# Ledger of designs, part 187: VH-VL binders against q8ixk2r445to577

Target 1, 133 residues: q8ixk2r445to577
Amino acid sequence: FFGMLQNKGLTDYCFDYNPPDENQIVGHQVILYLCHGMGQNQFFEYTSQKEIRYNTHQPEGCIAVEAGMDTLIMHLCEETAPENQKFILQEDGSLFHEQSKKCVQAARKESSDSFVPLLRDCTNSDHQKWFFK

## First folded at step 10 (VH-VL)

Design q17 (framework fv_cosibelimab)
Fold by ESMFold2-Fast, scan of step 10:
Parts: C-alpha cells; structure tokens; sequence
Structure q17 (fold): chain C 133 residues (1-133), chain A 120 residues (1-120), chain B 112 residues (1-112)
C-alpha cells in the first residue's frame, strides 16, 4: 500500500512529515496535518517488512518508536527492518507497533489545533484506524 | 539558493492558447510543489493550480478547470502552464512559485512573472 | 469554499505600528496555516510570515503574525513602520476541502 495515510476518526488529517531542513530528514517527530491529496510530505509506503516509509526523499526515511517513547520519529530505513520500525496494519485499520504492543492513535496537542500520532493502548476507537488514500 | 526563471512576455489573440515556462535551478526540482498564480493589472493574486513533479500530480482551481494544464519536465527542471481559450480577461502577469510542501508551506521562491496580453 | 477578507488599504506614520487583518468566512482560521506575502510595485511577492507566526531569515523582527480564533482572523503586525514597508500585503491559507490555496484580496499599506 502507498499513498496518504489518513485517520478514520480525525477524517481531514493525514500522516505528515515536514522536517526543518530537506537535508536533515531524520530525528524529528511525525505529525498529523490536513490532507492535501497531493502526496509529497504526506506520501507514505507500507512495505512487506511492515515499515512505514517516507519515500519522497533520498535517502528514504522509516517511521520508528524508541523504547519507552510514545512519539513516532523518522529514522533511516535499513536493509532489514529493526523491531522499532515495524507496524502491523491490521484488517480493521489499526497500526499495531509490535515491539511496544501499542497502537498508533491520532491525538491532539494541548492549547492548539495541532495533532500528532502517538502510541496508546489498543482500543476500537476510530482515532486508531488508518487507511491509505 | 533556488531560482525560478520564466519565459518572456506574450501577446495573444482571443481564442488562442499560451504556454508559459518556469525553469528551476538549485534545490531538488522533483520534490517541489510548483504553483501558478496570476495577477490582472491592479488586481490581487489568484491561485490557478499546482504540480508536484515527482508524482506527476496536478490540481487546479475550480475557475480554471478544463482551460488550464500544468505539466513538468524533470529532465530540464521546467514546469509549464498552458491556458487555452484565451479571453481579454486573461490579461495578467503569470507567476510560478515554489513551495516545499503543498498545503502547508509558504511560497518561498517566485519567478519574475510573465505578462500575457490578450487583445485583438 | 471560503474567502479571506482583508481591508483594501491601511495608512500609518513612520515609527508607528500597523495591523492588517485577514478574516476567514467559514471554518476556523486556526484549521490551516496562514502565510503573509509582501509585494512591492513591479516585483514578485516575497514571504514575510509563514505558518501563522514564523519569520523567514532576513525579515526584520518588526514583522509578526498572530491568529485570533474569537474573530476568526489572522493578523500581520508591523511595528516601527518604515517607508520601505509600503507595499501590498496578501494573506494566504489552504482550503483542505477543495485542496487548493486561497489568497486574501490584498491590503495596500501607505506610510506617510
């Protein structure tokens, strides 16, 4: 699957990666932003290795979660995906992070209309359901 | 630094078509979003459409649907805007503008503008 | 579809502060980032504020942006006004429903 990774509950929002500098594509948090339908910073690929790749840049980035963290950050992709970069896209649309045993949820940042994907205990909430558009 | 250089001024007759070019230098052309914006004499800025060269994806303002076509040639780092069925009301300066990310980023670099005059 | 409404013109004396508003007709102004562009006669526009309140390198700190949800407006504020600030100013925001950019009508700033 590839395309814009959109949230079922927060229907106008997509995975979005807008690093401060195009040449520094790693180390920053993945956010949610209004879906624009044009790919680019919202274009992701789900791979057979269970990676979520940001492939509009060279080198390609892969979404990861560090141990003990709940934020999704951009790392460099590896030939064999490390465990912290593996997400199971389930039939119901949930993104299950195997290493932490948590699901990716659309969440609001305080005192603003900013949103981010965070790891949370798995529920049947539409805010934990994702699909490629 | 990024630079956008547009083709020169054009004088066209009503009913004809015009194709304006926008050549990018510096940066990574394929990953830009290139928008086209026009400005009639003494009037405001009007967004016409966009192309994202790496995807070949274009989108257009409703007002220009069916009359405008925006394309890109990655081998020459050039975007094009073609407007058909020209009317005198299409007389304007046409700008290309680059944004880093469509829908979010500002238009951080602009071409110098191309004056298109539509007259009989 | 929404419109962004700006005053047609504003005037102020050198050294004073001026504020230019940009009001969104439907949906929250805070829903999408607002950019501000400066256009001097005979020139292409340049960005003075991006993403609501950020300044590009080279833009003086006299320029600032803000969002007011209660009036559903964005504002560009220019303090310590200088004659070189005379220009047309345009706000811009994204229409996520139609997937296109919207410009405000523009404001002519005169410094006298």
Amino acid sequence: as target 1 above (133 residues)
Amino acid sequence: EVQLVQSGAEVKKPGSSVKVSCKASGGTFSRYAISWVRQAPGQGLEWMGVIIPILGTANYAQKFQGRVTITADESTSTAYMELSSLRSEDTAVYYCAKSRYYGRSSFDYWGQGTLVTVSS
Amino acid sequence: NFMLTQPHSVSESPGKTVTISCTRSSGSIAYNYVQWYQQRPGSAPTTVIYEDNQRPSGVPDRFSGSIDSSSNSASLTISGLKTEDEADYYCQSYDSSNKHWVFGGGTKLTVL
Scores: ipSAE 0.044, ipTM 0.690, lowest interface PAE 5.9, mean pLDDT 88

Design q18 (framework fv_cosibelimab)
Fold by ESMFold2-Fast, scan of step 10:
Structure q18 (fold): chain C 133 residues (1-133), chain A 120 residues (1-120), chain B 112 residues (1-112)
Amino acid sequence: as target 1 above (133 residues)
Amino acid sequence: EVQLVQSGAEVKKPGSSVKVSCKASGGTFSRYAISWVRQAPGQGLEWMGVIIPYFGTANYAQKFQGRVTITADESTSTAYMELSSLRSEDTAVYYCAKSRYYGRSSFDYWGQGTLVTVSS
Amino acid sequence: NFMLTQPHSVSESPGKTVTISCTRSSGSIAYNYVQWYQQRPGSAPTTVIYEDNQRPSGVPDRFSGSIDSSSNSASLTISGLKTEDEADYYCQSYDSSNKHWVFGGGTKLTVL
């Protein structure tokens, strides 16, 4: 799958990566922003290695969650995907992070009007359901 | 740094078409959002449309739907805006402008503008 | 669809403070970021404020932006007004439902 990764619960919001410097692509938090439908910084690829890849800017990034954290951070992709970069996209739209046993949920960023994807206990909430557009 | 250079002024007859170019240097042209904005003499700014060259995806303002076409050639780092069925009301300075993230970022670099005069 | 409404013109003396408003006709002004552009005669516009209240490198801190959800408007404030601030100012915001940008009508700032 590839395209804009849109949330079923926050229907206007897509995965979005907006690093402040296009030459420093890694190390920043993945956010949710209003879907524009044009690809670019909202274009992601779900790979056979269960990665969520970002390749609009170079070097290519892979979404990861560091141990003990709940935020999705852009890391460098590896030849063999490490466990912290593996997500299972299920038929019901749930995006399951294998290493933590948690699901990606659309959530409000603390002390902000911004939205971000965060790891949360898995539920049947539409805020945990994603699809490629 | 990024620089956008547009083609020169044109005089066109009503009913004809005009194609304005916008050549980018510096930065990563193909990954930007390149918008086209026009300004009639003494009037305000009007957004016409956008292209993301790498994706080949374009989107247009409703007012121009069906008579504007925006394209890009990644090999020459050049975006084009073609406006057909020209009317006297299309007399304007046409700008190309770059934004980093479509739908969010400001237009941080602009071309110098191209005056298109439609006379009958 | 929405419109962004600005006053046609504002004027003020050097050293004073001026504020230019940008009011959104439908939907919340806070739903999308607001940018502000300065355009001097014969020139392309340049960004003076982006993402509601951020200043680009090289823009003096006399320029500031704010959002007022109560009036559904954004404002550009220029303090310590100088002759070189004389220009047309445009606000801009994104229409998510139509996937396009909207510009305000522009405000001519005269420094007298």
Scores: ipSAE 0.679, ipTM 0.899, lowest interface PAE 1.6, mean pLDDT 92

Design q19 (framework fv_cosibelimab)
Fold by ESMFold2-Fast, scan of step 10:
Structure q19 (fold): chain C 133 residues (1-133), chain A 120 residues (1-120), chain B 112 residues (1-112)
Amino acid sequence: as target 1 above (133 residues)
Amino acid sequence: EVQLVQSGAEVKKPGSSVKVSCKASGGTFSRYAISWVRQAPGQGLEWMGVIIPRFGTANYAQKFQGRVTITADESTSTAYMELSSLRSEDTAVYYCAKSRYYGRSSFDYWGQGTLVTVSS
Amino acid sequence: NFMLTQPHSVSESPGKTVTISCTRSSGSIAYNYVQWYQQRPGSAPTTVIYEDNQRPSGVPDRFSGSIDSSSNSASLTISGLKTEDEADYYCQSYDSSNKHWVFGGGTKLTVL
């Protein structure tokens, strides 16, 4: 699967990566933003290694969650995906982070009008359901 | 630093087509959103459409749908805007403009503009 | 679809403050970021405010942007007016439903 990764509950919002410096692609939090349908910074690829990749050129970015954290951060992709970069896209649209046993949920960022994907206990909420557009 | 350089002025007859180019230097052309905006003499800015070169995705303002085609050539870092079935009302300065993130970022760099005159 | 409405012209004396409004006809002005561009005769536009209230490097701090949800409008405020501020000003916002950019009609600022 590849395309814009859109939320079923927060229906106008897609995974989005907007690093402040185009020469420093890693280390920043993945956000949610209004879907524009044009690819670009909202284009992600779900791979057979269960990675969510941003961009398909060198260096490749892969979404990760660091131990004890709930935020999705862009890391460099590795030849063999580490456990913190593995997500299972389930039949019901849930995006399950294998290492933490939690699901990706669309949520409001603390003290802000912005939205971000966060790890939360898995529920049947539409805010935890994702699909590629 | 990004620079956008457009092709020179054109004089066209009604019913013909015009193709304006916009060559980018600096930065990462393939990752930009390149919009086209026109301005008729003494009038305001009018958005025509956009292309994301890396993805080949284009979108157009409803008014121009069916008459405008925006394309990009990543090998030459050049975007093109072709407008067909020209009328005198299409006489305008045509600008290309770059934004970093489509739907969010401002148009931070603009081409110098290309005057297209449609006359018999 | 929505329109952005600006006054056709505004004028003010040097040293004074002027405010240019940009009113959204449908949907909340706060739903999408608003940008402001300055255009002098014979030149391409340049950004003076982006993402509602941010200034690009090199733009003086006497330029500021704001959002007023009660009037469904964005405003560009220029304090300490100088003759070089005389230009056309355009607001711009994004229409998420159509995936299109929308420009306001433009405001001619005369500093007299």
Scores: ipSAE 0.686, ipTM 0.895, lowest interface PAE 1.4, mean pLDDT 91

Design q2 (framework fv_cosibelimab)
Fold by ESMFold2-Fast, scan of step 10:
Structure q2 (fold): chain C 133 residues (1-133), chain A 120 residues (1-120), chain B 112 residues (1-112)
Amino acid sequence: as target 1 above (133 residues)
Amino acid sequence: EVQLVQSGAEVKKPGSSVKVSCKASGGTFSRYAISWVRQAPGQGLEWMGWIIPIFGTANYAQKFQGRVTITADESTSTAYMELSSLRSEDTAVYYCAKSRYYGRSSFDYWGQGTLVTVSS
Amino acid sequence: NFMLTQPHSVSESPGKTVTISCTRSSGSIAYNYVQWYQQRPGSAPTTVIYEDNQRPSGVPDRFSGSIDSSSNSASLTISGLKTEDEADYYCQSYDSSNKHWVFGGGTKLTVL
């Protein structure tokens, strides 16, 4: 699957990667923003290694969650996907992060009207359901 | 930092075509979206279309569909706008502009503008 | 499809505050970021506000942007007006449904 990764519950929002420096795509948090349908900063690929790849720029980035954290951060993709970069896209649309045993949820960013994907205990909430558009 | 430098002024006859260039320096050209905006004397800004070089495809405002073509050459970091079937109403300053993140970002850098005069 | 509507002209004395509105004809103004550009005669536009209310480096804090969902409009506010602020001001937003950029008609600011 590939395309804009959209939330079922927060229906107008997509995974979005907007680092401050266009020439340095690694190390910043993935956010949620209004789907614009243009690809580019909202274009992701779900791979057979269970990666969520950001391939608009070289080198390609892969979404990861660092130990003890609940935020999704952009890392460099590796030849063999490490466990912190593996997400199981399930039949019901949930994104299950294998290493932490948690699910990706659309959530409001602290003290703002902005939204971000965060790891949370898995529930049947539409805010934890994702699909490619 | 990004700079956009456009080709020089042109005088064209009705029915001809004009091709304006926009050379970018700085940043990662393939990550840009380059828009073309025109401004007739004393009038407002009018968006014509854009290209994202990495995709090689362009989208155009409905008003210009069929007579504008926007292209990019990544090897020279240059975008082009070609407007055909020129009319006197096409007399305007033509700007190229860069955005950092397509669909949500500002036009953070602008070219100096190219005056195209359509007469006689 | 939507339009962005601005007043054609505004004027105010030096040292005073002026506000320029930008009203969206359909869909919420909050759905897409709003930018503001300043254009002086003979020059290309420059950004004074981006992403609703952010200022580029080098733009004085007298310039501010805001969104009002109740009136479906964005506003550019310039306080402590100086004669150098005389310019045309344009708002801009993105139409995600049609995949194109929309500019307001522009506002001529005169500082008397």
Scores: ipSAE 0.008, ipTM 0.607, lowest interface PAE 8.4, mean pLDDT 86

Design q20 (framework fv_cosibelimab)
Fold by ESMFold2-Fast, scan of step 10:
Structure q20 (fold): chain C 133 residues (1-133), chain A 120 residues (1-120), chain B 112 residues (1-112)
Amino acid sequence: as target 1 above (133 residues)
Amino acid sequence: EVQLVQSGAEVKKPGSSVKVSCKASGGTFSRYAISWVRQAPGQGLEWMGVIIPSFGTANYAQKFQGRVTITADESTSTAYMELSSLRSEDTAVYYCAKSRYYGRSSFDYWGQGTLVTVSS
Amino acid sequence: NFMLTQPHSVSESPGKTVTISCTRSSGSIAYNYVQWYQQRPGSAPTTVIYEDNQRPSGVPDRFSGSIDSSSNSASLTISGLKTEDEADYYCQSYDSSNKHWVFGGGTKLTVL
């Protein structure tokens, strides 16, 4: 699958990658922002290695979650996907982070009007359901 | 850093078409969003549409749908805006403008503008 | 669709402070970022404020932006007015429903 990765519960929002420095494409948090439907910084690919890849920059980025953390961070993709970069896209739309056994949830960032994807205990909430558009 | 250079002024007859070019240098052309904005004499700024060159995806303001076509040639780092069925009220300065992220980022670099005059 | 409404013109003396409003007709002004552009006669617009309240490199700190959800408006404030600030000012925001950019009608600032 590839396209804009949109949230079922937070219906206007898509995965979005907008690092402030073009020369430092990795190391920043993935956010949620209003879906524009045009590709660009909202275009992601779900691979056979269970990666969520960001392909608008070379080298390509892969979404990862560091041990003990709940934020999704852009890392460099590797020839063999490490466990912290593996997400299972389930038939109900859940994105299950294999290593932590948690699900990706659309959440409001503390003390702000911005939204981010975070790892949370898995529920059947529409805020944990994602689809490519 | 980034520079946008547009084609020169044009005088066109009603009912004809005009195609304005916008050549980018600096930065990574294919990854940016290129919008077209016009301004009739003494009037405000009016957004016409956008293209994301790397995706070939274009989107247009409803007012111009069916009359405007925005394209890009990645090999020459050039965006084009073609407006058909010209009438006198299309007389305006046409700008191309670059934004980093569509729907969020400001238009941080603008072309110098191209005056299109529609008269008999 | 929404509209962004600005006053047609504002005027103020050198050294004083002026505020230009930009009111959104439907939906929250805070839902989408607001940019502000300055256009002098014969020139392309340039950004003076982006993402509600940020200044590009080279824009003096006399320029500031703010959002007021109670009036559903964004504001551009210019303090210590100088004659070179005389220009047209445009606000801009994104219409997420139609996936389109919207410009305000523009405000002519006269410094006299």
Scores: ipSAE 0.639, ipTM 0.885, lowest interface PAE 1.7, mean pLDDT 91

Design q21 (framework fv_cosibelimab)
Fold by ESMFold2-Fast, scan of step 10:
Structure q21 (fold): chain C 133 residues (1-133), chain A 120 residues (1-120), chain B 112 residues (1-112)
Amino acid sequence: as target 1 above (133 residues)
Amino acid sequence: EVQLVQSGAEVKKPGSSVKVSCKASGGTFSRYAISWVRQAPGQGLEWMGVIYPIFGTANYAQKFQGRVTITADESTSTAYMELSSLRSEDTAVYYCAKSRYYGRSSFDYWGQGTLVTVSS
Amino acid sequence: NFMLTQPHSVSESPGKTVTISCTRSSGSIAYNYVQWYQQRPGSAPTTVIYEDNQRPSGVPDRFSGSIDSSSNSASLTISGLKTEDEADYYCQSYDSSNKHWVFGGGTKLTVL
């Protein structure tokens, strides 16, 4: 699977990564933004190692769970994917993070009008359902 | 290696439409983004729109919305740009250009250009 | 929307170095890659620099690109100028908010 990773519940929003400094492609939070349909900073690939890979910049980035947090950040891809970079995309569209036993949910960032993907207890909510477009 | 080959020059009357083709060879067409860029005589490059065959979507510059339609036929690896309600100021060389369907990457290959002349 | 502003023309003698600037009117120049295209009369544009500072195969290393966040600009530098470098040069970047590619106005390079 590859494409723009869109949310079923927050229907106009896609995974988005656009760091403020192109020389620092890692460490910044992955956000949700209005889907623009052009790939670019919203294009991701789901790999056989269960990674969500970002190929827009070199070197390639992989989405990781921030240590001790429920936020998703960009990290460098490793030859063998570490557990914090593995997400199981299920048939119902859930993105399950096995290490934490939580699911990726579209959520409003506190004290802002921005949206971000966060780890939350798994539910059957459309805000936890994702698909590639 | 990728090559983009465009259809030949056209002469059109005001109020008519023109449809220019851009045939791609080499690489995987579905993984391309094909943009259309025009250049009026003695003027700069002006982006008109892009098609992403893999997404089934096209996006257009605001100036051309309502007048331009960009399509793609994956079976023939050909993109098309149709511009309607032609005016004399639409006289220009029209280029197609390829980029990756992902990333903020460049137009790495360009077609040779198609001259469209709008005259009465 | 943003604009990319280039000087209308630059000129320099053979063997010298020239730099062409491309300034972004709003938002950071670093938010999106900058490309540079060379266009000779009667020809289609060709890429000389992509992704800020990368060269396509076949482009001599006399061509280089850079980004300066402090002036919010990108630059194309051509060293060891040759007569064959005479052309129009265009910068380009992407406007993510409007889903729009933006070209600079173009710079005519004359090698005298």
Scores: ipSAE 0.006, ipTM 0.542, lowest interface PAE 12.8, mean pLDDT 85

Design q22 (framework fv_cosibelimab)
Fold by ESMFold2-Fast, scan of step 10:
Structure q22 (fold): chain C 133 residues (1-133), chain A 120 residues (1-120), chain B 112 residues (1-112)
Amino acid sequence: as target 1 above (133 residues)
Amino acid sequence: EVQLVQSGAEVKKPGSSVKVSCKASGGTFSRYAISWVRQAPGQGLEWMGVIVPIFGTANYAQKFQGRVTITADESTSTAYMELSSLRSEDTAVYYCAKSRYYGRSSFDYWGQGTLVTVSS
Amino acid sequence: NFMLTQPHSVSESPGKTVTISCTRSSGSIAYNYVQWYQQRPGSAPTTVIYEDNQRPSGVPDRFSGSIDSSSNSASLTISGLKTEDEADYYCQSYDSSNKHWVFGGGTKLTVL
């Protein structure tokens, strides 16, 4: 699977990565932003190692969640995906983060009108269902 | 710093086609969104379409759908806009413009513009 | 689909403050970022405000942007007007449904 990773519940929003420096992609939070359909900063690839890769930038980034955290952060991809970078894309569209046993949910950023993907307990909410467009 | 340099002025007859180039230097051409915007004499800015070279995707304003084709050559860091079936109302200055993130970022760098005159 | 409507022209004296509005015809003005461009005769446009209210490096703080949800409008405010501010000003926002950019009709600013 590859393309724009769109939310079923927050229907106009896609995974989006817009780091401040185009040559430094590590360490910033993945956000949700209005889907534009042109790839680029919204283009992600789901790999055979269960990674969500950001291929538009060189070097390529891989989404990770640090232990004890709930935010999705961009890290460099490794030859063998570490557990914190593994997401199981399930039949119902949920993204299950293997290490934490939680699901990725579209959520409003604290004290803001912007949106971000966060790890939450798995539910049947459409805000936890994702698909590649 | 990014610089966009466009090809020179063109004079065309109605019914012909024109292809304008936009060469980028500096930055990472492949990852940009390159838009084309035109401006008829004394008129406002009109968005025509965009290409994201690395994804290979182009999209066009409804008004120009079927007449405009935007392409990119990553090896030369050059974007092209071809407009066919030219009419006198297509007389305009054509600009290429770069944005970092399509749909969100401003057009932070613009080419100098290419005057295309369509006259019989 | 939506349109962005600007006044055709505005005029003000040097040293005064002028505000140029940009009204969105459908959907919330706050739904997508608004950019503002300045274009002097014979030149390509340059950004004076991006993402509603941010200034690029080199743009003086006399230029500011704002969003007013009650009027469904964005505004460009230029204080301490100088003759060099004479130009056409265009607002721009993104149409998520059609995946395209929309420009306002432009406002000619005269400083006399």
Scores: ipSAE 0.378, ipTM 0.812, lowest interface PAE 3.2, mean pLDDT 90

Design q23 (framework fv_cosibelimab)
Fold by ESMFold2-Fast, scan of step 10:
Structure q23 (fold): chain C 133 residues (1-133), chain A 120 residues (1-120), chain B 112 residues (1-112)
Amino acid sequence: as target 1 above (133 residues)
Amino acid sequence: EVQLVQSGAEVKKPGSSVKVSCKASGGTFSRYSISWVRQAPGQGLEWMGVIIPIFGTANYAQKFQGRVTITADESTSTAYMELSSLRSEDTAVYYCAKSRYYGRSSFDYWGQGTLVTVSS
Amino acid sequence: NFMLTQPHSVSESPGKTVTISCTRSSGSIAYNYVQWYQQRPGSAPTTVIYEDNQRPSGVPDRFSGSIDSSSNSASLTISGLKTEDEADYYCQSYDSSNKHWVFGGGTKLTVL
């Protein structure tokens, strides 16, 4: 699957990656932003290795969650996906992070009007349901 | 630093077409979004459309749908805006403008503008 | 579709403060970021405020932006007015439904 990764509960929002330096795509948090339908910074690919890849830029980035953290960070893709970069996209739209046993949820960033994807205990909430458009 | 350089002024007859170029230097052209904005004499800014070169995707304001075509040539780092079926009301300065992230980022660099005059 | 409405003109004396409003006709002004552009005669626009309240490098801190959800408006405030601030100012925001940028009608600032 590839395209814009949109949230079922937060219906106007998509995965978005807007690194501060266009030549340096790693190390920053993945955000949620209003879906624009034009690809670019909202274009992601779900791979057979269970990666969520950001292919808009060279080198390609892969979404990861560092141990003990709940934020999704862009890392460099590896030949064999490490455990912290593996997400299971389930039939119901849940994105299950294998290493932490938690699900990706659309959440409001603390004390702001901004939204981010965060790892949370898995629930049946529409805020944890994702689909490619 | 990014610089956008546009083609020179044009005088066109009603019913003809005009194609304005916008050449980018600095940065990575393919990953920008390049919008076209026009301004009739003494009037405000009017957004016409956008292209994202890396995807070849373009989108247009409803008013210009069917008359405007925006394209990009990544090999020359140049975006083009072609407006057909010209009318005197199309007399305006046409700007290209770069935005980093479509739908979010400001237009951080603008071309110098191209005056298109439509007269009989 | 929505419109962004600005006053046609505003004037103030050097050293004073001026505020230019930008009102969204439908949907929340806070739903999409607001940018502000300055255009001097004969020149292309330049950004003075981006993402509601951020200043580009080189723009003095006497320029500030704000959002007021109760009036559904964004505002550009310029303090310590100088004659070189005389220009047209445009607000801009994004229409997510139509995937289009929208500009306000522009405000002519006169410093006398």
Scores: ipSAE 0.392, ipTM 0.824, lowest interface PAE 3.2, mean pLDDT 90

Design q24 (framework fv_cosibelimab)
Fold by ESMFold2-Fast, scan of step 10:
Structure q24 (fold): chain C 133 residues (1-133), chain A 120 residues (1-120), chain B 112 residues (1-112)
Amino acid sequence: as target 1 above (133 residues)
Amino acid sequence: EVQLVQSGAEVKKPGSSVKVSCKASGGTFSRYTISWVRQAPGQGLEWMGVIIPIFGTANYAQKFQGRVTITADESTSTAYMELSSLRSEDTAVYYCAKSRYYGRSSFDYWGQGTLVTVSS
Amino acid sequence: NFMLTQPHSVSESPGKTVTISCTRSSGSIAYNYVQWYQQRPGSAPTTVIYEDNQRPSGVPDRFSGSIDSSSNSASLTISGLKTEDEADYYCQSYDSSNKHWVFGGGTKLTVL
């Protein structure tokens, strides 16, 4: 699957990657922002290795969650996907992070009007359901 | 730092087309957006459309839909805006402008502008 | 689909403070970021405020931006007015529904 990864519950918002330097993509948090429909920094690829790739940059970035954390951060993609970069896109639209056994949820960032994807216990909430557009 | 350099002034007849170029230097051309904005004499800024060079994806303001085409050539880091079926009211300075992230970022660098005069 | 409305012109004396408004006709002004551009005669526009209230490097702190949801407006405030501030000022925001940028009509600032 390719495209803008949009939330079913927070319907106007897409996965968005806006690093401070457009030529350095590693180490920053993935956010949610209003879907613009033009690809660019909201274009992601779901791969056969269960990665969520940001491929508008070389080298390609892969979304990861570090041990003990709940935030999604951009790491360098590897030839064989490490466990912390594997997400199962389930039939109901949930994104299950295998290593932590948690689901990606659209959430409001503390003390802010901004939104971010975070790992949470899996529920049947529409805020945990995602689709490519 | 990014610099945008536009092609020179043009004089065109009604019914013809004009194609203005915008050559970028600095930064990574494929990773930002280029918008086109026009300004008729004594009038305000009017957004015409945008291109995202990495995919050649373009989008246009409703007023210009069907008359404007925006393209990019990544090998030369150049964006183009072609406006067809020219009318006298198309007389304006046409600007290209860079924005980092579509729908969010400001237009942080602008070309010098290209005057297009439409007269018979 | 919305419009951004600005006063056509404002005038003030050197050293004083001026505020230029930008009112959104439908939908919340706070829903999308507002940018402000300065255009001096014969020049291309340059950014003075981005993302509601941020200043680019090199823009004096005399320039500030704000959002007022009650009036559905953004404002550009310039304090300590100098003659070099004479310019046209444009607000800009993004229309998420139509995926288009929208400019305000522009305000001519005269410093006399």
Scores: ipSAE 0.638, ipTM 0.884, lowest interface PAE 1.6, mean pLDDT 91

